# VH-VL binders against Mucin-19 (Muc19): the designs that were tried, part 7

Target 1, 175 residues: Mucin-19 (Muc19), of Mus musculus (Mouse) (q6pze0r851to1025)
Amino acid sequence: STCHVYGEGHFRTFDGESYSFDGLCQYTFLEDYCGQENGTFRILIESVPCCENGLTCSRKVIVTFQDQNIILQDGKVTAVQTAESTDCRERSANLYSIHTVGLYLIVKLLNGIILIWDKYTKVSVILDPSWQNKVCGLCGNNNGDLKDDFTTRHSSVAAGALEFANSWKTSQECS

## First folded at step 1 (VH-VL)

Design r1 (framework fv_ramucirumab)
Fold by ESMFold2-Fast, scan of step 1:
Structure r1 (fold): chain C 175 residues (1-175), chain A 124 residues (1-124), chain B 107 residues (1-107)
Amino acid sequence: as target 1 above (175 residues)
Amino acid sequence: EVQLVQSGGGLVKPGGSLRLSCAASGFTFSDYSMNWVRQAPGKGLEWVSSISSSGSYIYYADSVKGRFTISRDNAKNSLYLQMNSLRAEDTAVYYCARDLYYDSSGYYDAFDIWGQGTMVTVSS
Amino acid sequence: DIQMTQSPSSVSASIGDRVTITCRASQDISNWLGWYQQKPGKAPKLLIYDASSLQSGVPSRFSGSGSGTYFTLTISSLQAEDFAVYFCQQAYSFPLTFGGGTKVDIK
């Protein structure tokens, strides 16, 4: 199943719900933490406005997977190791692979998650079946039930898209 | 006994630095998100920073962003707040606090266990 | 940022009184609200989480209600140990924010 966002905040969740949310801050697009600390990855998105009109010209994507931060920005990929002062985790090769296929940039995570970026506004995530009902964020929970696609950061079901999307806002300063 | 014991406060001049420590005991520290909350003399509570159980996700109040750094050492059961470029308005009692945790639910960002507080005074 | 407004800022009450404190959020926060009690010179103590869930060890005379933007903390029969400052806190989104506090004083 596939989730994507494009343009000025046009979202389609894994379960097929469509909604519009043109937030200018950083939001959790997809993660497996879902209110607990036992997660393994997080995908964050930010809208990058044009110099004119304030319309979204591109999206910045940040993928955290184990101790890696993979940043998709300005048509480029930057990967950095995140280390804590007393726990320098062992470096692990092959945690992810990056491919450029035509105009698309593709990040494949070792856990079977595929991220596709057109280097502009469109961001897509493809999950293998093992991730059914194990994720949350702006992409929904991938459980095949539209009635709980608006599951908030606090595991409640929002009445509308605005409440839902705002619950996935991070503390990052808005651009 | 579940407890958080704080240290590291004091008097510092504007522009100075201090590091606060919070030592946890009686529970599995690595299972909990931790927070710093401050209270200026005679004023209300202000949330300062949060750090996830692994240390991978960190959030700051805008008033301290870029100046304060939250960190944790799970092997030592300790939480820290490094405070740089201190201002008079940072004068407060600083509390460390543990997020409420449930096995079937995530953290509620409700603080069930608090440290005793550490006074930080920024004055000439 | 979500602003939390508490009222009243102070209330004078007698032992045995029912005391009600209100908290209003500047936007819908669903049920993501906690209540704290703070006595002079001490750290705050969690009373209520998730708007209405009583924290373990807290006396049943404390109760919370409300959802969305309007919340109340009620002390059904005030006791001597209840004279304190009470704070609400939203946990809906970062930054986490507290109300300004309500001081419950002896009449």
Scores: ipSAE 0.000, ipTM 0.461, lowest interface PAE 18.3, mean pLDDT 80

Design r10 (from r7 with heavy chain D99S L100D G101Y Y102V S103W Y104G G105S D108Y; framework fv_ramucirumab)
Fold by ESMFold2-Fast, scan of step 1:
Structure r10 (fold): chain C 175 residues (1-175), chain A 123 residues (1-123), chain B 107 residues (1-107)
Amino acid sequence: as target 1 above (175 residues)
Amino acid sequence: EVQLVQSGGGLVKPGGSLRLSCAASGFTFSTYSMNWVRQAPGKGLEWVSSISSDSSYIYYADSVKGRFTISRDNAKNSLYLQMNSLRAEDTAVYYCARSDYVWGSYEYAFDIWGQGTMVTVSS
Amino acid sequence: DIQMTQSPSSVSASIGDRVTITCRASQGIDSWLGWYQQKPGKAPKLLIYAASTLESGVPSRFSGSGSGTYFTLTISSLQAEDFAVYFCQQADSFPYTFGGGTKVDIK
């Protein structure tokens, strides 16, 4: 299944729901925490505005997977260790791979999640079927039922896209 | 230059087993997902199985689950399909195919295909 | 599973004719659709990906359009080498599924 966002907040969820939301905060695009503490990854997005009118010129993407933060920003990928690994004997135990095909950056996570970024506004995530009904965020819950794709951070079903998307802000201090 | 060369195949009786091989060259095999697609004589294409670049994720069509096993050996640049408990309806030409993000697109595409291997199941 | 319905199942056309083949998905697949050409005895060859992007080396007379559930492949001026079966394929979700194919017979 595939989810993507492009331009001025044009979204399509894994289950086929399309909506528009042009927020300027940081939002959870996709994660497997879903209100629980036992998750393994998060993908966060931020629109980077241009001009006085706030038109989106690019998106910043942050992937947190295990002890790594992978930041996609300004056409570049930066990976940073977030946790101390003591006695790491196998340096070649790679968590992810990065592939650059012309203008596209592709991040493949060992857990079967593929992130594609055009270095501008378009961000896509490809999930395999093993992630069915295990994810949440702006991409929906990948359960094959679009009726509950607007599941908020608080486990309710929103009636509209604005309520849904705003529930996935990572900071309530951002408006 | 970039190519997939298949081997194996043949005539087998119902209930029998057969293993297909697909050898890759001209690209970094270990970074691509690989697929098996089959085509019964005079019929359309049916996706059979996919395997991720590191073998962490494997998928099968419902028609072959429990009977077929896809595997790969990245050190040998090779893809395999072990077919057990073969049935007459498994008779088809089997193709291996690479799935990649085509330049300028977010789409998976089966951009490189093997030449195909005929598998005939009859008694 | 996403069902791909292709029409027509066959078409006979003269050299120089415009040929249009339609593919319908049972649910929205955005632009996750490819078109393939298969000649007798050969493996399929990728023509178009992302619903509308021509693969390198494919003649410009081939074009694809559509998004969501309705897609078309057009050959603007049919040539002798275009005799083949054409298949659409969705790449939106597993299992990957193909249309039933359209046989183009130019004579």
Scores: ipSAE 0.000, ipTM 0.495, lowest interface PAE 13.5, mean pLDDT 81

Design r11 (framework fv_ramucirumab)
Fold by ESMFold2-Fast, scan of step 1:
Parts: sequence; C-alpha cells; structure tokens
Structure r11 (fold): chain C 175 residues (1-175), chain A 122 residues (1-122), chain B 107 residues (1-107)
Amino acid sequence: as target 1 above (175 residues)
Amino acid sequence: EVQLVQSGGGLVKPGGSLRLSCAASGFTFSTYSMNWVRQAPGKGLEWVSSISSDSSYIYYADSVKGRFTISRDNAKNSLYLQMNSLRAEDTAVYYCARGEDIVATIGAFDIWGQGTMVTVSS
Amino acid sequence: DIQMTQSPSSVSASIGDRVTITCRASQGIDSWLGWYQQKPGKAPKLLIYAASTLESGVPSRFSGSGSGTYFTLTISSLQAEDFAVYFCQQADSFPYTFGGGTKVDIK
C-alpha cells in the first residue's frame, strides 16, 4: 500500500482517503509508536515555503530509525546518529539504503518501508504487507477501512482533517 | 507468465505519424514505470522515453522531444508511443520495457517486448 | 547526460574462456547499473542489476562488479549460447544511457 502528500498539502492515505491540510509545523507522517513506547520508526514532514505568499516549494523529511536521523532536505540526504555509539557503526551501515533513480530519492529501510521523495513537494511511502494495521500518523492506520483514517494521536476518530492533522504535530508550541 | 506484447509498427513516409502499443500481462502493470528503447539497424540501444506508474512523471530523449508522446492506460494494461513528424533517423526497432516497481527498485529493465520495426522512408 | 563508455567493442573468444567487459560512467552512478545480453533478432535480456545482483534464471558464470564510475561484467567460462552482444546501462538519472555494446564472437 502507498500514502503520499504533494503540493499545498494534498494527502492520500493508505486506505484511499483524500484530504487537504497545509500546516506550517512538523508533523508525524508515519510511525509505529501509536501512543506506545514499543515503536521502531518515525517519518516526520515539514513544509518549506519559498515565496512571499507562503506557498509550499518543498518538503523536509526526517526518518528516525534505530538511533539514526535521516534528513531529506535541499535535494540531499544527511544521516545523523541520535545517540553516541562508535561500537554500532557496522550495524548502522546496513539499517537502510539510499538510492537516486531518475529524479527520485529513495530510502529503503531494513524493516520493509520504502520512502520516495521527488526532492520537492511529493513524499510517498510504501509499506510491505507486514505493516498492515500497525501504523499511524497523517498517512492513516493502514487497516483497509477508510472510516478510521482520521485516527488521532489519542486513538479517537476526528471530525475533520484539521483536528486529525493537528493531533499529529510533534510540538504543541508550534502554531 | 510475465510478458509484454507489441504492435503498431510499419513503413511510413518522412513527416508521417505512427502509434506503437505494448500490452502487459502476468504482473500488476499499474505499479511499474514503463519505458521505450529503440535500436537502429546495426546500432546500439537508445532510451527514448519513460513514464511513471501513475503518469505523474514523463521523460523524453532530446532527439524525440516535441514529436513523440508516451502514455499509458492502467485499466487496459497498455503502454503507447505516439510518434509524429517522423524522420529517417527514427528508423529502428522499438522495444517497450518494464522499469521500476513502486515497491522495489532494481535500476534496470527486467522484461522487454519482442520489438516493433518502424521504417521511415520515401 | 551521463556518458557510458564500454570496452572492448568486440572480443574473439573460445568456449571455456574467461571474458571481461568494462563499462565506465562519465560521473558517479553508485550501483545503478544493469547488464544486458542481446542475441541476433531478439530483445535484450537482463543479466545483472544493481551492478552485481544476478537476475533470476541467469547462469552463475555471469557476474558483475564495480561501483561509482567503473564496472565490469565477467563470464567465467564461456559457453556456446553466450556468443552475443552485451550492453551496460545506467539508471541513476535521466536520460537513461547505454554503453555502445561489446560483441562476443567465436575465435
């Protein structure tokens, strides 16, 4: 299954729900924590404006996986460890792979998640079947039922896209 | 079995038009990018055009830009190449080829059509 | 555009010989390189993708190596069915480009 966002916040979830949301904060695009501590990854997105009227010209993507932050920004990838560990250098080398195919930048995580970025506004994420009903965020819950795609961080079903998306802000300090 | 079956080639005069078709079977056509590659008689391979799985991204070789149009119909599992303003230098066998799967990238064309001969001659 | 320079243009070899073909990219392409075999009158057939991964059903005598700008295709013990033209191809960026081809002929 595939989820994507493009342009001025045009989203399509794994279960086929479409909605629009053009927030200026950092949001959880996809994660498997879903209110618990036993998660293994997060994919965060931020809109980057380029014009006086605030139109989105690109998106910054941050992937947090196994004590690594993989940052997709300004057409390039930067990987940073979230914790000091000289002993885990060999392990870090095979947790993910990064590929450039045509205009796309592709991040393939060892856990079966594929992230595709056009280096501009379009971000797509593809899950293998093992992730069915195990994820949450702006991409929905990947359960095959679009009624539950507006599941908030608090495990309730939002009345609309604004309430839904705002529940996935990573910081309440952001307006 | 996974296969691509081509049709639509032929002989055409300079300035003429021709449309090539490529029918896919045995795989989920809608998740793959598709390509056209040509080969002039006795020459090497030249990539012509690419179309993404959902038609959002389309690319052309400089030699065909403005004259050729790639398109696809995912409901019919078919790929097309509309060739206009044909020139003698467009004479070649044209192959359709399967590109990148949206869920797995290999950086190569793993399935090819049988080829369609296009001859541009007066 | 990324230029793919393939060498040699042709090689004459005997059954059982080890054959090596090289491919050089004008700029770094990581491992986004495939190798194809083409027999007269037939479409190309994928042998190797991602520079070194053998396509399913391809005999183990074929192997690929390299990364960045320099790549090789090796046939460890040439068989009668291996007489063909071989092409490399980069898929790092558009336009996709092929090497000029190497014809493997019988001595």
Scores: ipSAE 0.000, ipTM 0.471, lowest interface PAE 15.2, mean pLDDT 81

Design r2 (framework fv_ramucirumab)
Fold by ESMFold2-Fast, scan of step 1:
Structure r2 (fold): chain C 175 residues (1-175), chain A 123 residues (1-123), chain B 107 residues (1-107)
Amino acid sequence: as target 1 above (175 residues)
Amino acid sequence: EVQLVQSGGGLVKPGGSLRLSCAASGFTFSDYSMNWVRQAPGKGLEWVSSISSSGSYIYYADSVKGRFTISRDNAKNSLYLQMNSLRAEDTAVYYCARDSEYSSGWYEAFDIWGQGTMVTVSS
Amino acid sequence: DIQMTQSPSSVSASIGDRVTITCRASQDISNWLGWYQQKPGKAPKLLIYDASSLQSGVPSRFSGSGSGTYFTLTISSLQAEDFAVYFCQQAYSFPLTFGGGTKVDIK
């Protein structure tokens, strides 16, 4: 299954729910923590405005996986260790791979997650079927039921997109 | 087929302005970040400026910041460098160059270059 | 700014020689390094990207190695068309910076 966001915050969840939300904070696009401490990854997104108009010209994507941050920004990818580690480029090659195919930049995580970025505003994530009902965030919970796609960070069902999206902000200091 | 064709060089007095153009063909211009690199006569290469594929992210060398403006028109497949307040030390051949796309994805190597445009700043 | 120090500044070599050019970064740049060849009056040509990956169409006698702060470009058996100036370039952070160049001259 596939989730994506593009343009001025147009989202399509794994279960097919569509909504619009144009926030300027950092948000959890997808993770497997879901209120617990035993998670293994996070994918965060942030809208980057162009010029003076405030229109979204691109999205910054941060993938946190096994003490590394993979940052997709400005048409480029960087990988940064988040702690003192013996990690090097060769070690990280066993955990993920990065490919460019035409317009798209593809990050393939060895846990069955594929992230596709058009280097602009469109971010897509494709999940291995083993991730059914194990994820949360702006992409929904991937359980095949539209009624609970607006599951908030606190495991409640939001009445609307604004409440839903705001629950997935990574910092309450951002309004 | 894949090529960058430059124009707009010349002789300019100190304090003058000049606009360089770089026309792309044979590839989807809007998919690539673009760069300007210069080379003073008999000297090495100096990176001048970069612009992302959308045009939203722009970087400049400190030596040109505030004087030069990089821009692009994806509908016209063209890259530009507007050079203001030119100085004698800006005298160089200016190259436009395409940032590459490789399987590693985390790269900044210039795989296609324009032919170069000579800019001479002299009285 | 990351400073790229290239050595030697020039080398005289004969056809068939093995030529090695060195590039040192002032800080760790991982493998974010490319190598370029420039002939008189021509634009530079990409030879190596990602420190060790050969650009398509470039002869296999060219190879790159190294990581971190120390990099080498090797020409295993110098040919007549290889007499040129060679530059390394770091792509780890802005501003992007080039080495000073190494001129490979005929002996």
Scores: ipSAE 0.006, ipTM 0.470, lowest interface PAE 15.3, mean pLDDT 81

Design r3 (from r1 with heavy chain D99G L100G Y102D D103F S104W Y108P; framework fv_ramucirumab)
Fold by ESMFold2-Fast, scan of step 1:
Structure r3 (fold): chain C 175 residues (1-175), chain A 124 residues (1-124), chain B 107 residues (1-107)
Amino acid sequence: as target 1 above (175 residues)
Amino acid sequence: EVQLVQSGGGLVKPGGSLRLSCAASGFTFSDYSMNWVRQAPGKGLEWVSSISSSGSYIYYADSVKGRFTISRDNAKNSLYLQMNSLRAEDTAVYYCARGGYDFWSGYPDAFDIWGQGTMVTVSS
Amino acid sequence: DIQMTQSPSSVSASIGDRVTITCRASQDISNWLGWYQQKPGKAPKLLIYDASSLQSGVPSRFSGSGSGTYFTLTISSLQAEDFAVYFCQQAYSFPLTFGGGTKVDIK
């Protein structure tokens, strides 16, 4: 399955639901925590404006996975290893790979998730079938049912895109 | 010399079972994802199954789910495909193929080394 | 669920001709496409990976181009040894899928 966001917040979820949301805060694009502590990854997005009317010029993407923060910003990737020892760095080798293919920057995670960034506003995430019904966030829950793609952080079904997306803000201080 | 050598094919009746083997040499087997691809006589290529370098991530084509099991033994540099409940539609040459370096590492998603192929015929 | 459609199904060409084979994906696959050559009775051989990268040991007359949903494989000057069937393959998402193949016959 594939989820996309592009331009001024045009989303298409894994289950095929389309919606528009022009948020300027940081949001959970995709994660497997879904209200629990036993998750393994998070993908966060935020719009970077370039004009006085808040027109989105690019998106910053942050991937947290296995004690690593992978930051996609300003057309480049920065990976931050939180482990301090050489042994920890050696163990984390091959947990992900980064490719540049034409205009795209691609991050492949060992857990079967592929993240594609055009270095501007388009962010795509591809899940292998093993992730069906195990994820949540702005990309939906990947359960094959459109009726609950607007599942909020509080496990309710939102009436609209604004309520849905605002439930996935990472900070209450941003409005 | 980097190579994959296959064995275990043959003629089997519908409902029967076969186990295919693929022996790797000339490279660090445990660093690569491995794949099975089949080709029915006179037809195109069909991906069957993939297994990550560690064996932790496994994928199957819908046509074989529940009947085929992919596995690997990194200590023996070997890849296996256990085929159960075989059907006439499973008749094909089966190829093992090397995938990406450590599945998600810096190597492209392409099959650069292939076994010679093993014929599996399911017929009454 | 990604369908790969190849065109043409077959082509007949003379030595020295430029041959172009097309592959279309049913959805955006970025550059996650490989091209393979298969000769009768033999296993496939990788020619191109990442849509445009030439595999080591493959003659430079082979080239790949394209991104998104439209891809081409070009043989700039056909040789007798290029008689084969060519397949595209998307590696963007599981299940991995191949095109139907293009048979290149030398006239």
Scores: ipSAE 0.000, ipTM 0.472, lowest interface PAE 15.1, mean pLDDT 81

Design r4 (framework fv_ramucirumab)
Fold by ESMFold2-Fast, scan of step 1:
Structure r4 (fold): chain C 175 residues (1-175), chain A 122 residues (1-122), chain B 107 residues (1-107)
Amino acid sequence: as target 1 above (175 residues)
Amino acid sequence: EVQLVQSGGGLVKPGGSLRLSCAASGFTFSDYSMNWVRQAPGKGLEWVSSISSSGSYIYYADSVKGRFTISRDNAKNSLYLQMNSLRAEDTAVYYCAREGLDYGDYDAFDIWGQGTMVTVSS
Amino acid sequence: DIQMTQSPSSVSASIGDRVTITCRASQDISNWLGWYQQKPGKAPKLLIYDASSLQSGVPSRFSGSGSGTYFTLTISSLQAEDFAVYFCQQAYSFPLTFGGGTKVDIK
């Protein structure tokens, strides 16, 4: 299953729902926390505007996984230890791999999630079947049912895309 | 080069079955959702079925639900359409098409097979 | 189901003419719309995706515009190779649906 966002906030969820949302803050693109504390990863997105016209020129992507923040920004990838990590001695395995295919930058996470970035506005995420009905966020819940793709952070079904997307805004301050 | 090559098709009596095949080359088949689209003689295009890149999510037009089965074999770079209980109304050229979401084209069928004629008549 | 209404069903035009084809969706589909060209005996060819983005290799005389429920395909200066049937297609929700087609004929 695949989820995409591109341009001025054009989304297609894992279950095939399409919508537009041009948010200026940080939003949860995909996570497995879904209101619980037992999650293992988050993928966050932010629109980066152009100075000249205010349109979205690129997207910043932040992946939090295994006490690491993997940041996709300005055409490059940086990995930083999260503030919550107090000890990294037991974490010597490769948590992710990075590949360049043409103009695309591909990040493969150890948990089987594949993230594809064109270094600008387009972000795609690919999940294997083991992630069915275990995720939430702007990409939907990956349960094969279009009618509940607008499931909010509070487990309700939103009446529209704006209400749905705003429910996935993080506490991070807008830039 | 990026190509979809189709095979199968033919003449069949009402109630019969046919299996269409679509072979992909020149791209990583397992990265793309695939579709079947048909066109009756002298008519417009009608979407028939869609299958996700992994094969986990499948959708059908109401006119073919319960009779047609879409499937794929990512190891063989092949897409299939098993058509059962065929009716005269299923007579059409059937196209396989790639949904170009990951490498340049969103929400669009960027690569099409050459088409396979299916004729259902007594 | 989302109905796609395409107009006109046919148009007769001369080389060098500006041709405009309209597509209307029965509900808001944002910009999840593509345009295709089909010549006799051939598979359709993608011209425009995302309502207004020109497919690689397609001549710049083709352009798409619109969002929501109203879309247009424009051929700014018709060439001999442009005589074909044109279809719009929504990819907003399943089932995916096409317009009825517009045949662009030589006089």
Scores: ipSAE 0.000, ipTM 0.478, lowest interface PAE 14.3, mean pLDDT 80

Design r5 (framework fv_ramucirumab)
Fold by ESMFold2-Fast, scan of step 1:
Structure r5 (fold): chain C 175 residues (1-175), chain A 122 residues (1-122), chain B 107 residues (1-107)
Amino acid sequence: as target 1 above (175 residues)
Amino acid sequence: EVQLVQSGGGLVKPGGSLRLSCAASGFTFSDYSMNWVRQAPGKGLEWVSSISSSGSYIYYADSVKGRFTISRDNAKNSLYLQMNSLRAEDTAVYYCARDYGSGSYFDAFDIWGQGTMVTVSS
Amino acid sequence: DIQMTQSPSSVSASIGDRVTITCRASQDISNWLGWYQQKPGKAPKLLIYDASSLQSGVPSRFSGSGSGTYFTLTISSLQAEDFAVYFCQQAYSFPLTFGGGTKVDIK
């Protein structure tokens, strides 16, 4: 299954629901925490506005996986270990691979998740079948049922896209 | 023109305080992690402190922990180093420096300020 | 802390010579290593990042190689403007640490 966002917040979830949301905060695009501490990854997105037209110029993507924060920004990929202590913590062995195919940057994670970024506004994520029914966020819950794709961070079903998307903000300070 | 311009150095007695400033221009300051590196006369380079683009991650060398505070004001495109309880061994030229890539975290420093001399002497 | 050891401490070479500077890390740092050039009275200049990536605007005669604990900076044909001290720096873990420097004297 594939989920993507493009341009001015045009989303299509894994289960095929389409909606529009043009927020300026950081949002959880996809994760497996879903309100629990037992999660293993997060993919966060943030829109970067254009000066000329006020349109979205690009999206910043942050992937937290294992001990790594992988940041996709301005056509670049950087990785930093999530642990702040250096006493017994080191940058982890690489658990992902990065490929460039034409204008696309592809990040393949060992957990079966493929992230595709056009270095601009389009972000796509492809899930291994083993992730069915195990994820949440702006991409929906990947369970094959459209009626619950607007499941909020607090496990309720939103009436509309705005309420749904706002529930996936990563900071209460951003409006 | 991508540039970092420093100010705020000087002569101070042991136990004194000093605040260094680093003004950025020619790039989107809020996209870059920033760093302070010092060099004592006749010595090599010593990393002092780093701050992430958002200010959420801050790191210090053990020699300055508890005495120095790194901060940034993204609206003013400025980086600061507040130095308290200064010691003779803090005498050095202090450089501010930008990480080489937008979104890069503490990898390598491609743009450096001109340096500010700090002398701690009785 | 990760200790960075550079050798030699100084080297004297003629214009056109191939110069190789080495840097050894006290533990595996993968490819998280940069190289800097510092001329007298000036701030350092980034030459190489990620062990082997040439910084934009740096002449192609500079190259970096290595991974793990052993790294080299090579100047394939030394020029007069290459008089400087060269430093390696690890970015694998905090605190970030620099090598002691290698002074390259031309001629």
Scores: ipSAE 0.000, ipTM 0.470, lowest interface PAE 16.7, mean pLDDT 81

Design r6 (framework fv_ramucirumab)
Fold by ESMFold2-Fast, scan of step 1:
Structure r6 (fold): chain C 175 residues (1-175), chain A 120 residues (1-120), chain B 107 residues (1-107)
Amino acid sequence: as target 1 above (175 residues)
Amino acid sequence: EVQLVQSGGGLVKPGGSLRLSCAASGFTFSDYSMNWVRQAPGKGLEWVSSISSSGSYIYYADSVKGRFTISRDNAKNSLYLQMNSLRAEDTAVYYCAREWELLPDAFDIWGQGTMVTVSS
Amino acid sequence: DIQMTQSPSSVSASIGDRVTITCRASQDISNWLGWYQQKPGKAPKLLIYDASSLQSGVPSRFSGSGSGTYFTLTISSLQAEDFAVYFCQQAYSFPLTFGGGTKVDIK
């Protein structure tokens, strides 16, 4: 299944729901924590506005996966180790791969998640079938039912897109 | 060469059933979402149904919900449309079309079309 | 449902003419719009994707522009093989919807 965001916050969830949300903070695009302590990854997004009128000029994407932060920013990918393994200090080869196809930059993670970025505002994420019913965030819950796609961080169903999207704001200060 | 080849059309009475097939070749079928689009004689294009690459997410136009079933067999590189309770207004040329998930606003490859006529 | 309103319904033009076709969405669809060409008895052919990106193999005289709710397909210098019906299509939200079509006829 596929989820997209483009331009000034035009979203299409995994289950096909469309909505608009133009937030200025950092938000959880996709994760598998979903109120549990045993999650394995997070994908966070931030809109980078133009100098004029606050229009979104690009998006910064941060992927946290197996003690690494993979940062998509300014047309490039940077991977930073967030913690070293205490049991084995070997660096994992092939934890992810990066490809360029036309104008798109593609990041494939070992866990079956594919992230696609046009190096500007468009961000897409593709999940393999093993992630069905296991995810949450601005992309929805990937369960094949539109009725509960607005599931908030607090495990309630929001009445509207604004309440839903604001619930996925991270603790990071907006500026 | 990338190709979609269709079969299974024909003439059927109102209330009858037909099954359309679309065979894919020249690409990795399981990487693409697939769609059915129809066109009544002398009319415009109408989207009918969509199925995701895995088959897990399926959508239908309101006019066909409960009567038509889209399915796919990735091992056989084939797409199907089972049409039940057919009505005169279902008379159309039916096209299968592929949609790359990185370009969700485009159907880049189309089948040749299959005529379905619902008439007594 | 997102309604796609296409205009004009038909246009008569001569070889070398500039032809402009417009498409309006009933709500903001960003750039999730494609343009198709259809000749009699044939399946549609993709011309433009992402509102303004030219499909491989399509002549450069075709161009797309627009974003949000207003979109335009332009043929800068009409050729004999361009007499056809043209359709816009939004893929922003299910159900997917097409414009009513514009027939480009010879004068």
Scores: ipSAE 0.006, ipTM 0.519, lowest interface PAE 11.1, mean pLDDT 82

